VHH binders against Cytidine deaminase 5 (CDA5). Designs and how they scored, part 20

Target 1, 346 residues: Cytidine deaminase 5 (CDA5), of Arabidopsis thaliana (Mouse-ear cress) (q9s7l8)
Amino acid sequence: MAQQYKFVFTAEQAASEGVTDHKKLPKLIRKARNLVKAPSKVGAVGRASSGRFYLGVNVEFKGLLPHFSIHAEQFLIANLALNSEPKLTHLAVSDNGTVFQDPCYDCTRFLKEINNAHQIEILIKNAHGRDGSFKSLESHMPDEFGSESILSAEPSLLLMERDNCLALIDEDSAAGGISSNADLCSFLKLEALKAANKSYAPYRKCPSGVALFCEGEVYAGWYIETVDRTISLGPVQAALVDFIARGEGKGFDKITGAVLVEKKDAKVGQEDTARKLLEKIAAPNCDFKVFHCQEERKDWITGAVLVEKKDAKEGQEGKLLEKIAAPNCDFKVSHCDEELKDWIKL

## First folded at step 5 (VHH)

Design s80 (from k12 with D101S Y102F S103G E105R F106Y K108P; framework vhh_brivekimig_d4)
Fold by ESMFold2-Fast, scan of step 5:
Structure s80 (fold): chain B 346 residues (1-346), chain A 122 residues (1-122)
Amino acid sequence: as target 1 above (346 residues)
Amino acid sequence: EVQLVESGGGVVQPGGSLRLSCAASGFTFSSYAMSWVRQAPGKGPEWVSSISGSGSSTLYADSVKGRFTISRDNSKNTLYLQMNSLRPEDTALYYCARWTSFGGRYLPYDVSSQGTLVTVSS
């Protein structure tokens, strides 16, 4: 019998592991410790608004500096993003599954990038050291959250659907842009471009994406930026999260192809880091290529757009912040309800 | 809409040969890379081989390198797999698969539901 390598659970599947609600999240951490052979057995488990549960493990690469590693919390957030989960509701972290750990300061700052950050509940140890209680991220780090931080229109939109409106500079115009002949290199290039278009890069404006080829399957991930670049997740690391989560225990030495798509004049380049990591872990014959992209609407004259409406959800008064559009993407106010129109600000 | 129909399977002795065909319809065949995927009794799916839209690039699983040859005829919208030096371990349902432009987070292929059975036995 082979061990199951499973990083995503439906509510029903989690219940079969004894996890019927968020209070039992620690049970999944013990499973996570056995899914990846890593020097650190740190695990993270999260519950999404969909009711699905996600695992994260700490991934360290032998012979590489710590900044190449993937923290369990970064793994979990990348896993949420890869599965199009818009919100994280609850998070628990443990170094060995027997003792809960408070998330580190760097990881909690990473969580602040999520659009619902104020409402994320994290498991914090009680005074007795064994039992934990869930506390909002804002309660845990109040100095990081001003009263109007979310309402100030700053783009704290990690996990929200986005399109960076990027196109390949290297694409053959005679072949009609993205409609290349679908050979393996072109296919990986298009998948890396799609990943770059999902990249969260609000501070340095350098989105990027990576696609990996392994035994007939493609794995992809994108750069996820934080205000402090030291805790940002690179696109090759994000693609490796996809590889670990969906690759069913395949070794990194089975990766035979990789493509990075990034902006040509990026202030934060990913090529050197991706090349060093792949040279260390991928197949000796792995073909790694870099292609460049640019914004399709680079010179677009526009302001930020904000859609707000009063949210009467469950009888609570509130504002629903729906979208902040990037000026480099096409935005058009379409026909909508009269009430919604009154809340659109251009 | 997308239709893939496999044929050419059968029973052969070890060391024998078979040629599989896949007739494609409902899309611009020459614009897509194509693959062969197999599933042996009691095992999960295994990727076998892929070919680019133009036919200029091919890849093979280590288990079939030197024995299998993938090819295509874009004028006939048909994919082929020439299988030589067959072994009992090659016994499986063989599926034709189209590479999707989305890459597929869970499956990068559109796979025929039926496949064609290859049995290698003496």
Scores: ipSAE 0.000, ipTM 0.253, lowest interface PAE 13.0, mean pLDDT 72

Design s81 (from k12 with R98K D101P E105R F106W; framework vhh_brivekimig_d4)
Fold by ESMFold2-Fast, scan of step 5:
Structure s81 (fold): chain B 346 residues (1-346), chain A 122 residues (1-122)
Amino acid sequence: as target 1 above (346 residues)
Amino acid sequence: EVQLVESGGGVVQPGGSLRLSCAASGFTFSSYAMSWVRQAPGKGPEWVSSISGSGSSTLYADSVKGRFTISRDNSKNTLYLQMNSLRPEDTALYYCAKWTPYSGRWLKYDVSSQGTLVTVSS
């Protein structure tokens, strides 16, 4: 007997539900319909390279604008990231669990951020709209794969392991008094920092993470950026994916603590959105706190690779300079090439 | 938890060869460029060689070009450095390092703290 509110299936568990391979993915979407409190019309199901199957559902928040919502495809991608899955192999999307549909254009563009995007197969309707076949994401939208991403010089990092090398600023890392409430805040602060260090923020460089506390358990999530900011997933929304997937049907009104970690003066700030969402859905007495982070100093690391941009704005090619810093050398991003060379010497 | 464990160092005569290995764990190895860095006794660290995540591109310091070959086996999460025609000047602790994308075109790497000792003695 399958457990209620299950969002992750091993190959064996999926087989026990009648899903022996990716061709039966729409079958799992029906289960997704019954796993959320908010009304939902769409579900998503994916197969990872590990052989595990993942569910995603639309999550809408009563009384909040649509941009606060979590799309089923975003839910699925956050669920993959939360479980350290490096690759998605197959995806199917459906309404009400009975009629499958093509993934929305914006959601397929979100999938393009995944490190194995060209290999992802999605279930696409045939000409009669009743049956479908798996087609590669690249073959479904070849023009999108013909254009270079804004990070054309670097590989896509979504679902790849990452460490943003962030540390709390000195003021926010200062030790407080010893009490059970202070201990909880310190614990959530560290979990939110850990989440921020996993955040995918390649376009605007504003990683962030959130940790939520509910009845003795911690749930966490991080900002997942796309080139189009309107389809990016906020860190509170990502943490709520973790809450829904692992919280065994608990209501949002049981969330009593939350911490956001983000960069100070970030161009894309998360505090206002997170506060408004939590005030609407969390416990009336939920404590929400914000702490700030910055890139960590390299006191223990003796090496750095410097890519010299000769004139990137003019379309001039930069060059790669590999320089090794002396022990205890600090790096900053705000200095010109000449000043940076003073900090790194081989 | 990122772990980088070097091995293969030892004592060798001038003109000899050694192959260093670096076993990587705790991250998706094939997704990151890797480097070898060395530190000779009483000197600062020196970059030796780098290889792209796919293995299609390699770079070498002028001091080792034509003598050293960097390679990787992504199926085994292992980085290699084949060192030929070794010289006394190659005596150093050798470290493997993971490249981390940072601020667009700025690249950062983390080095192992352990290292493996290579001694070239006449």
Scores: ipSAE 0.000, ipTM 0.127, lowest interface PAE 17.2, mean pLDDT 71

Design s82 (framework vhh_brivekimig_d4)
Fold by ESMFold2-Fast, scan of step 5:
Structure s82 (fold): chain B 346 residues (1-346), chain A 123 residues (1-123)
Amino acid sequence: as target 1 above (346 residues)
Amino acid sequence: EVQLVESGGGVVQPGGSLRLSCAASGFTFSSYAMSWVRQAPGKGPEWVSSISGSGSSTLYADSVKGRFTISRDNSKNTLYLQMNSLRPEDTALYYCARYTSWGPSRFLDYDVSSQGTLVTVSS
C-alpha cells in the first residue's frame, strides 16, 4: 500500500524536530506551517495511538456560506480516518502556534463519537493565563458522558474500521458496474462506493461517500456523522481533506470529475450540498454524477457465531439463526442480536 | 518526449506466470494513472488493468481478476503487471498506457506505446 502523508508526521519525523511527546504539540504546529503547503495556516494538531502526529487546517470556500467550511478539528478527524488510525490520544488547537484555543463546542462533540473518547486529552486554555493544560474530554464536558446522555446507551465507534456492506442499485449493479474499457465514471463510482462503505452514520443510517478526480489521481472521503447533524462532516468536505493532504498543493479548479454514492431516498441527502460546493470550486467543466446504494441482504450465517442481545435472559436461543445457517455450519448462539435479526428473511 | 518501454514477455505453458515491466520517462510519472492494454493478433485493443498515480486504487477487467496484479514503483518510474494462472486466451501483445484525459470526459483517454511486449501462452 502506497500512502502519501503530507499532513502526517511519523514519531521519528516529529522527534527529529524536537517533538518527542504530546506536550510539544504547540511546537509542531509552528514548525509544520513552514513544511506544509496548505490553503490556510495549521489550526489543529493531534497525536494518534500509533505515535503519529496529524495536522488539520481551516478551509473556507470563497462565495459560500460558513456552514460549507471545514473546521481544523474536523479536518484532523477526517485525516485520522483516511489514514485508518483507530484512536486519538491528544489534541491541541491554535490560530498562530502561540495562542491556544479551546476546541469549539461542536468539535468537542465530534470527538465524543470516537471509540476512545473518554481517554482523549485536549489542550484547554486556562483561566490563569494564555497557556493551556491537557484535560480529558470527559472532564471538559462531563454532561456529555453522564448516564442520562443519549450517546451512553449506544457507544460510539468513529475511527473503528467498518464495512457498511453497501452495493450499487443502479442499472449497472448486476453487471459489476464496470465497462471492459476503463472509464472515469466507473473508476470514481467504485472509489465512492468504497468510501460510502467506510461512512460513519449511526444516528440517521444514511452513509455516503465521494470520489474526486484530479490529474490522474483519485481522492476520496465519507460522511462522518454526529448526534447533532448540523455539525456532521459531509462526504465532499471529507474528500477535499484527502485532496488537500495528498494533492501536493493543487488548486481545486483542477478537479475534473466527481462521484457521490449515497442511499436512494436518504433521510439526510448529500447531493444538493455536494453539487453546490463543486460548482463553486472545481473546474468549470467538472462532471459530477450521483449513484445510489443499498445494504446487501444477509440471510444466513456460516461458522461458529457468538451473539448477544441487550437485556437478554440466560437461556436465550438463536433459533432463527439455526433455521437458516448454511449446511455443516458449526453454530452457537447465547442471545440474538437485534441487528442480526434484520439479516433474516421472514 | 514521452517514452514507455515494455519488457518481460515470453512463451509460457498454460498455468504459468510472467511479470511485465514498463519503464516510463519524459513526464512526471506519479501524476498519471497508468494502464495495461493488450491486443491479440487481428483484434482491437482490450483494456486489462489500471492503477492510480499513488497506487492506492486499482481496477481489473473481469477476465483477469484474481489472476493479474498491477503495481507501480514511482521512485523508479516503473509500472508492473504480475500475471498468474495464464490461459491461451491471454496470448497478446501487451502495452503500457498513460491516461491523458483533461476535462469532464467520462472516459480516460490513453497513449499506447508502439513497442509492446509479446506474451504467448501455448501448450
Scores: ipSAE 0.005, ipTM 0.310, lowest interface PAE 10.1, mean pLDDT 72

Design s83 (from k12 with T100R D101S S103T; framework vhh_brivekimig_d4)
Fold by ESMFold2-Fast, scan of step 5:
Structure s83 (fold): chain B 346 residues (1-346), chain A 122 residues (1-122)
Amino acid sequence: as target 1 above (346 residues)
Amino acid sequence: EVQLVESGGGVVQPGGSLRLSCAASGFTFSSYAMSWVRQAPGKGPEWVSSISGSGSSTLYADSVKGRFTISRDNSKNTLYLQMNSLRPEDTALYYCARWRSYTGEFLKYDVSSQGTLVTVSS
């Protein structure tokens, strides 16, 4: 019997497969590997705070450089994001479903982008290569969570809900015809924009999303950024995670359409990488289109109320900021000499 | 051979409701995105709504948002359009359409030659 998602299991489903202990998590990886078209060497399995188990497999593309590949841990994180899971609690990595492996250093740094990263438990091998034990990410890589970072670290929000408030540049006229908003390109364009609005791009501020069309169905994914550029996950790779997880074993050669939505003149562009990957794996007649987006204009009231008080006697300052609009709107600041006043300017 | 047969049209008063059906045959229905397209007397075709093969994604023309609901039953090879709060401007011949392929700028549809007539009048 086919399940809607091959890479997501309830706690009860995992137990029926013999995964009654978190140390048995690698057992699910063997099952997941049999579902992909290409052989996979490394696998990952994670438990979310919901109690559901998620699988990640390493995806390599024949004829492409290794940097195009999807690491099992990246696949797992994208799979969590696609299923709106807010937290990862446990992670195990395995080569064959029975032999435990420590997660690679780059992949553990990728995990640091999750909002509760300090609390993630990862399965680490003991000194003699036998059984492992779960160890917090912080204790595994203390240099990344040193005292300075703990005391002053900016919040990492990878799995938190977000809306980047992006809109397409040069939209077509209002819906009403059988062209433009009704064609497949318009359908994919809107799905890719939706994906771009979920994109995690806090360092370089270049969110992007991809939508893929295959046999009447749309698959989508978004750019997931890390401080280290080399381990970021591109939007086409994230969309392929969705395709593999929900596509019921369909080959990449069935993908006949693709749309990328990214910012115009983005400092980190995705077009070249996406085009090269799709040319190698997708249908020979696959159409790939790129559209540009920008943050929504502030032509309407979207601001925040900022109240700032200055005490001239002490040189003290007090301020209160209240957000009344979209999370990414600009704020206007108004000062008062001795009294608090609410001001909004757009 | 691909066949699409529409039904459910009729005459209703403004504010009334109708449910249109489209029976599909000759292809794997669940593998194709489907649309409803209408043509009012003396006007060109107007796209109304689309639904993906699985039914997970839907799109609506701004003129019908909040009033019309597109759905499908893949076990019965049938597409539906529930039309509520009908207006005189909704008067048209309604066609069921299968998406053929993406062409970059325009999607070519396979449509029934028959359609089903919806008349909204007092």
Scores: ipSAE 0.000, ipTM 0.334, lowest interface PAE 11.8, mean pLDDT 71

Design s84 (from k12 with R98K W99F T100S D101Y Y102G G104P F106W; framework vhh_brivekimig_d4)
Fold by ESMFold2-Fast, scan of step 5:
Structure s84 (fold): chain B 346 residues (1-346), chain A 122 residues (1-122)
Amino acid sequence: as target 1 above (346 residues)
Amino acid sequence: EVQLVESGGGVVQPGGSLRLSCAASGFTFSSYAMSWVRQAPGKGPEWVSSISGSGSSTLYADSVKGRFTISRDNSKNTLYLQMNSLRPEDTALYYCAKFSYGSPEWLKYDVSSQGTLVTVSS
């Protein structure tokens, strides 16, 4: 827990840095920038429903295309997810801890994936270019929160607890005869599988996770998807957020092992991107291995659609399916006048 | 050189508890992930649990989840395995294992040759 102090603050710790309320969020950005050796262009700071404050920094990789970069808002969201925070309440972005700037449009669209997105308040510059004020994300981007299609409405589940029910393919299972000499690869493989089971991949159904090894410690992260693939956060980038937040300023060149777990024949594969990134930043002797997973569950409700009658209580349909289906089965909720029972029978 | 000395094994009734210890020396203990591996009579070795160098990450075999807890005390260079709700099938020699660093191949465990015997019988 003390290891995450640099990028995670209790309310008391934030107050000791001069942040006694959400309006002073930008003051924490300066601390985050001083802790990252990699170039930091923009900082983000957020307050979670727990009362804890989280930091995010922009991480750029020399010699790699911009899409390999971790934007400050993506870093912040990964940091929240790594700490099992269910909701983000307030967000501020600042270049140097004293000057406010509006969050980038792509990153604010990323925020709309969060389960409480319409309630998130962000610090926006006022019309005179002076100090900003907090506005709801929905008020700032009303077109992104317009009326949803009844049949295509999907609940935003980012930051909600999840288990993708993934298991390693038989030949790679941990239950297979481990010699009295088990290798580090087996340990990283299980950590990467654990990360893949937390992965948010609602649009392309290709969850993945990465585990990194550095000097006796394991760092992990998972793929976090958006509708726009170009602003999705890759699993290696998410694991690097964990590495930066908990690694006490160690350089990426100390990373000596990495494992990626993803679905075999995934529509969106992570191997090429992860390999290219690790080849640029990790130790010259870093070993990188890819293992494959598959859903372990029997899906007798394939093709079922949750429907909500106009008069039905919000969330009741989800509770019913949770009771009938596997506890961790993914599903969609749509509004219509049809009987919910008719869709479950499908 | 690297020394791993296991202790804490014994004979217990089903449903009983035991705490295993592994005293490590000859390396910077806090810099290495550690594991417990067991071998039941007439069977091959089975990985039981692993813990990162700081103790922030732990992993467990499905057969022991909810019953066993791995922990470490880096100030004492000691690894622990708390075993609760023991079953006859937990009967095995238990080995402490250290990852070998700097291998040109994937890292491998250094395993104690002695182990500590756990017998669960009525």
Scores: ipSAE 0.006, ipTM 0.418, lowest interface PAE 9.5, mean pLDDT 72

Design s85 (from k12 with D101H E105T F106W Y109F; framework vhh_brivekimig_d4)
Fold by ESMFold2-Fast, scan of step 5:
Structure s85 (fold): chain B 346 residues (1-346), chain A 122 residues (1-122)
Amino acid sequence: as target 1 above (346 residues)
Amino acid sequence: EVQLVESGGGVVQPGGSLRLSCAASGFTFSSYAMSWVRQAPGKGPEWVSSISGSGSSTLYADSVKGRFTISRDNSKNTLYLQMNSLRPEDTALYYCARWTHYSGTWLKFDVSSQGTLVTVSS
C-alpha cells in the first residue's frame, strides 16, 4: 500500500474514494484507518473551507505523562494551521477508528479558539447510536458563545494569518552556537523564530516556536493557546505534528537537532517541557538549544530623519528621540542652516 | 492618497468638554504614531499629544496633561482627542497628524489642510 502516512487530501483525492462532501466524512476516516499507520489510529477528520480534508491522530509518548500527548483534534487543528487553512467547516471524531463519537469537552474548547468557531459543524451521535448528524459548535455548547468576548477584541484569531513581530534579542555571532555548523544553527534559529511569529498566544502573551532537524529536512510548529492552559498545544508537540504529517514515517529517534524560540522570562515557558519530551523521543545526541526573542516595536518612528540646526544642543535631542522611537529605530542626522518650515516644536 | 478628516469642533463654555475625531485613509493606520497639533489665533502651531501605532504609549504637552486624553480605534482607522476642563487658551484650529520626522525639539507631520475649530468662550 502506498502513502501510509497521508494526512491531507485534496477534494479530488477524497472524491476518488467516494467522499464528495462533508456528509461522507465517516467514509474517509474508515478508509484512512487502513492507509495511515502513524503512532495511533486516525481519531479525527475535518473539512476546510478550501475543500481539502485533514486527518488527526492521537500521539502518546511512552514513559511520559498523558499531558505530553497530542489529541487527534489538536493534531488536526495544528495540521490545518501548518497548511495555512483559514477555516474549519466540518469535524468528525472517533476514539477507535470504527465508531464516531462526540468530541470531548477539552477538544470542543480548543475548537472555540478558531476564527469561524460559531460556524464549525461537528458530528454528534443521535439517541439511537447511529452515525449521527452535524450540528454547529455554537448549538452544541451555547454557554460558551456570548455577545461579549475577549476574543472579539483580538486582531487575529486562531487559523487567521498573524505576525507577532518578534526578533531575536541575542543575534551577535558570539551568542553560543549549537555546533561547528553555524549555517544549521542560524537556519534552525530563523525557522523557530518564523514559527514563534505565527504562534497563537492571546491570553498569556507568551508566543513560541520550535524547529526540528531530521536527515536534511526541517519541521516546525508553534504554541497554540487556549483559555485553559492545560489543553493548549506546546510548540514541540506542534512541530511533531509537522514531522509526522510530512516526514513519511520517519522515527522520532532520527531527530538530531532542535531549537526553541520563546520570550525571555516568559510566565508560560516551554523549555522544560520541550527538553523533557525531546530527551525521551529524539536521537540520543540531539542538540537542543533555546534562544530568546522580544516584540519588535514598529509602532514608533523607525525611519526618522533628525534635522538639526548647526548650533543646536546635541546630547539632549538624541536622548529624547531614543525614548520615543522604536528600540531599533534607524535615523539620519542632517544639519540645516535655514529655518525649518512646517515643523512643530515638542 | 493619504487623507485625514477632522471633526467634533465647536463653541463651548470654559470648563466644558469636546471630543475630536479624525478619520484616516490611504495608509496602514496601525503602523503609524498619530498626533494632535493645534494653532491658536495669531500664534504658531503647537504639539498637543501623540499616541503610538498600537495605542500602548501616549505623550502629552504639559499644558494639557490631566485634561486631554488621546486614543485610537485601529479597527475603524480613527483617532480621538477627549478634551475636558477646557480653557480660553485652548481656543485653536486642531489638526490630526501622522508623525513622520523628528528634528530634535521639532516634529514633522502630515497634517490635514483644514482642521477643526475649537472656540472656548462665553
Scores: ipSAE 0.000, ipTM 0.345, lowest interface PAE 10.7, mean pLDDT 73

Design s86 (from k12, 16 letters changed; framework vhh_7nfr_2)
Fold by ESMFold2-Fast, scan of step 5:
Structure s86 (fold): chain B 346 residues (1-346), chain A 122 residues (1-122)
Amino acid sequence: as target 1 above (346 residues)
Amino acid sequence: QVQLQESGGGLVQPGGSLRLSCAASGFTFSSYAMSWVRQAPGEGREWVSSISGSGSSTLYADSVKGRFTIARDNVKNTLYLLMDSLKSDDTAVYYCARWTDYSGEFLKYDVWGQGTQVTVSS
């Protein structure tokens, strides 16, 4: 078989490295440090509900402030999202492969965003610092798991399937949307929009996505928000997780094209951060473009049904609008109390 | 020596199907994005479809969406175009082309095949 560096192991592949269950998770960090090609050493490993194992590395960019960096735990979560894993079951963190660390408090709060957060078990070192035991996230942070979770009101949680129902704004594109032209910009616009539609942005409603081009391949990632925005993962950082995980050890200086898709007038904008990072790490001739998106507005309504309510005898008809077919989309509809049209806008 | 060679063209009736192949040699096929481009009699070149090196990303011209599928086999170094519901307007010489990584002001094609003729006629 040809060597693979996907930062992901099937249960069978992990077993061949001596990792048959979550109790052997720390062993995979040590093994992976010699097997994967990465800009830094593997610092996190997780087991998904699928039985697959995922790796994360801490990524720091020389000459840039720490807030540009990717923590190993953030990398691992982005890696899970990129592979459409719906749940994380176990997590272990290590800074040197022989001494295990408790996950940082901020990264532990990032885990809280995941749809199965109360079921996640993390490796916590004991009082002697020589070994550890798996402890549920809820028992590790009991005060964070109250009965009044604001996230319970959201249509989907982190790692759940999502479609933000975004389309490019015609006024922001040279050709009025996605062109059938075969230029790289059209290719990257499509991938960045696709990424933005997967973006997790429940607090400030500013989803975004990035697509990168390197030596014939496209890498993509999306903004992953937390309630504390300082520990959120930007879309360019998420795209770099994809680049590192699938790029077979390619240097960032081989990235020659990049596109960001984000909402116009977003309160949490990504352009400045993405531009500064790409200027520092990407090819000197890298072309970076930004396009804007907004929620789709159509003459017909997808995922909604009109219910006509009328009085028994010569009363004025009223209408009730109900969403039935797109539960993972943040698609909202409205109505006029006196008259409803065959067209409705959000 | 870098080469692209198309095959699979021919005469087909409207509503019919064809599968075009493009055999690549002389380079690391999986490291390049590829495209299908066609040229009808008396007209300029028209882009049809593109695919990234791994096959994870594909893009189609509006005129062929839902009817054509681009695919690649990186073990066999072969690019495919599966054409369904063919129309007389699809009559053209079909070329496969390789994207270049030379310019940072977006890619252009640097290698072209010789072309294969597709004729949709009763």
Scores: ipSAE 0.439, ipTM 0.750, lowest interface PAE 1.9, mean pLDDT 76

Design s87 (from k12, 15 letters changed; framework vhh_7z1x_3)
Fold by ESMFold2-Fast, scan of step 5:
Structure s87 (fold): chain B 346 residues (1-346), chain A 122 residues (1-122)
Amino acid sequence: as target 1 above (346 residues)
Amino acid sequence: QVQLVETGGGLVQPGGSLRLSCTASGFTFSSYAMSWVRQAPGKGLEWLSGISGSGSSTLYADSVKGRFTISRDNAKNTLYLQMNSLQPDDTAVYFCARWTDYSGEFLKYDVWGQGTQVTVSS
């Protein structure tokens, strides 16, 4: 049996498969189905604003509860995020022998987190179930867009560029010369921190990231939150999307190392879920470590911004910050600074 | 035969640049993470940079971050180190090394190159 590893298609590559525009997107659904070996052959296909096409597959873990699984639509969104795609234009889903399957209700709510959600078109089955037509996400579920103003208030949405300004806590960070003695654990720790800094966590404010090691390669993913927390994608699941998409058919039993970076005392932690999943699927000798992070610039700048809030007169805030910035330090507005300003208002 | 061969070393003036190459043979190059390590006169080994099999992940020692760039061309079985803004204290023998699987707190290298001399002097 042929193995299909391709989860990303350029416009030219899609055309070679007979897909020249979004109306022919369902032709790629059959390829998505062929990527899964589980009881469910659910696949998703999406077109990004770049013109590239992305595949997603349903991933279920034998012997684990459904909440550990990755839905095909979640896989697709994680795949878009991992490839820095800023917008999704079209989505189609396939189920066990049905070419034109409506995306599940929970997964369509996941799509609502994307920065261009109002403009996303999804393939919806016609009454006879044999054919479908593209319909805007908003027209398909108008009641769900009542909270648009809440999401638009966030510094960045799901597929937008993001930096959470996180750094490892002192007890989890090396001092004096670790760069001279860097080990694989340090490498995975820094990759997991990079992933945590890309994490979309606007509701719980608990970003996290995971890095996996397999046969000389690092795979990474991050927590992707939805307003309905039960359908959020965990960081280990997101890292497994990267593993499946780039791992060229390697088995999970070849994963020998994993690192999770999350906030200390997070309201909803990822450690238990990640540990249980890795114990089930990874190599028997897989080493799994957890390190903790915090908003580093927030602690350093908190005093400066609080002083500005207390002492600043109308139009003097910027000058006060410049006066109290640390010597030999460049002060720049960033995502972290914006979050800090919102924090101080409270 | 599994082998790593470094080239590109030489004498360069402070502020200059050099590009080191490491050609691999006898194994599937893309399946291994690789590192650059140096040894200055009278000092121990210093790890400089690491790169994953695909090149998607890179890591640098603080001493070279922003000045050195690690890269690889898997089609040519070659690892590179682009060295910019060279300083006299960058004078060392530079080695490429192959990482093994994770097995404890420190990197395990199972294959080393012969080394190439870099001298930064006027």
Scores: ipSAE 0.347, ipTM 0.689, lowest interface PAE 2.6, mean pLDDT 75

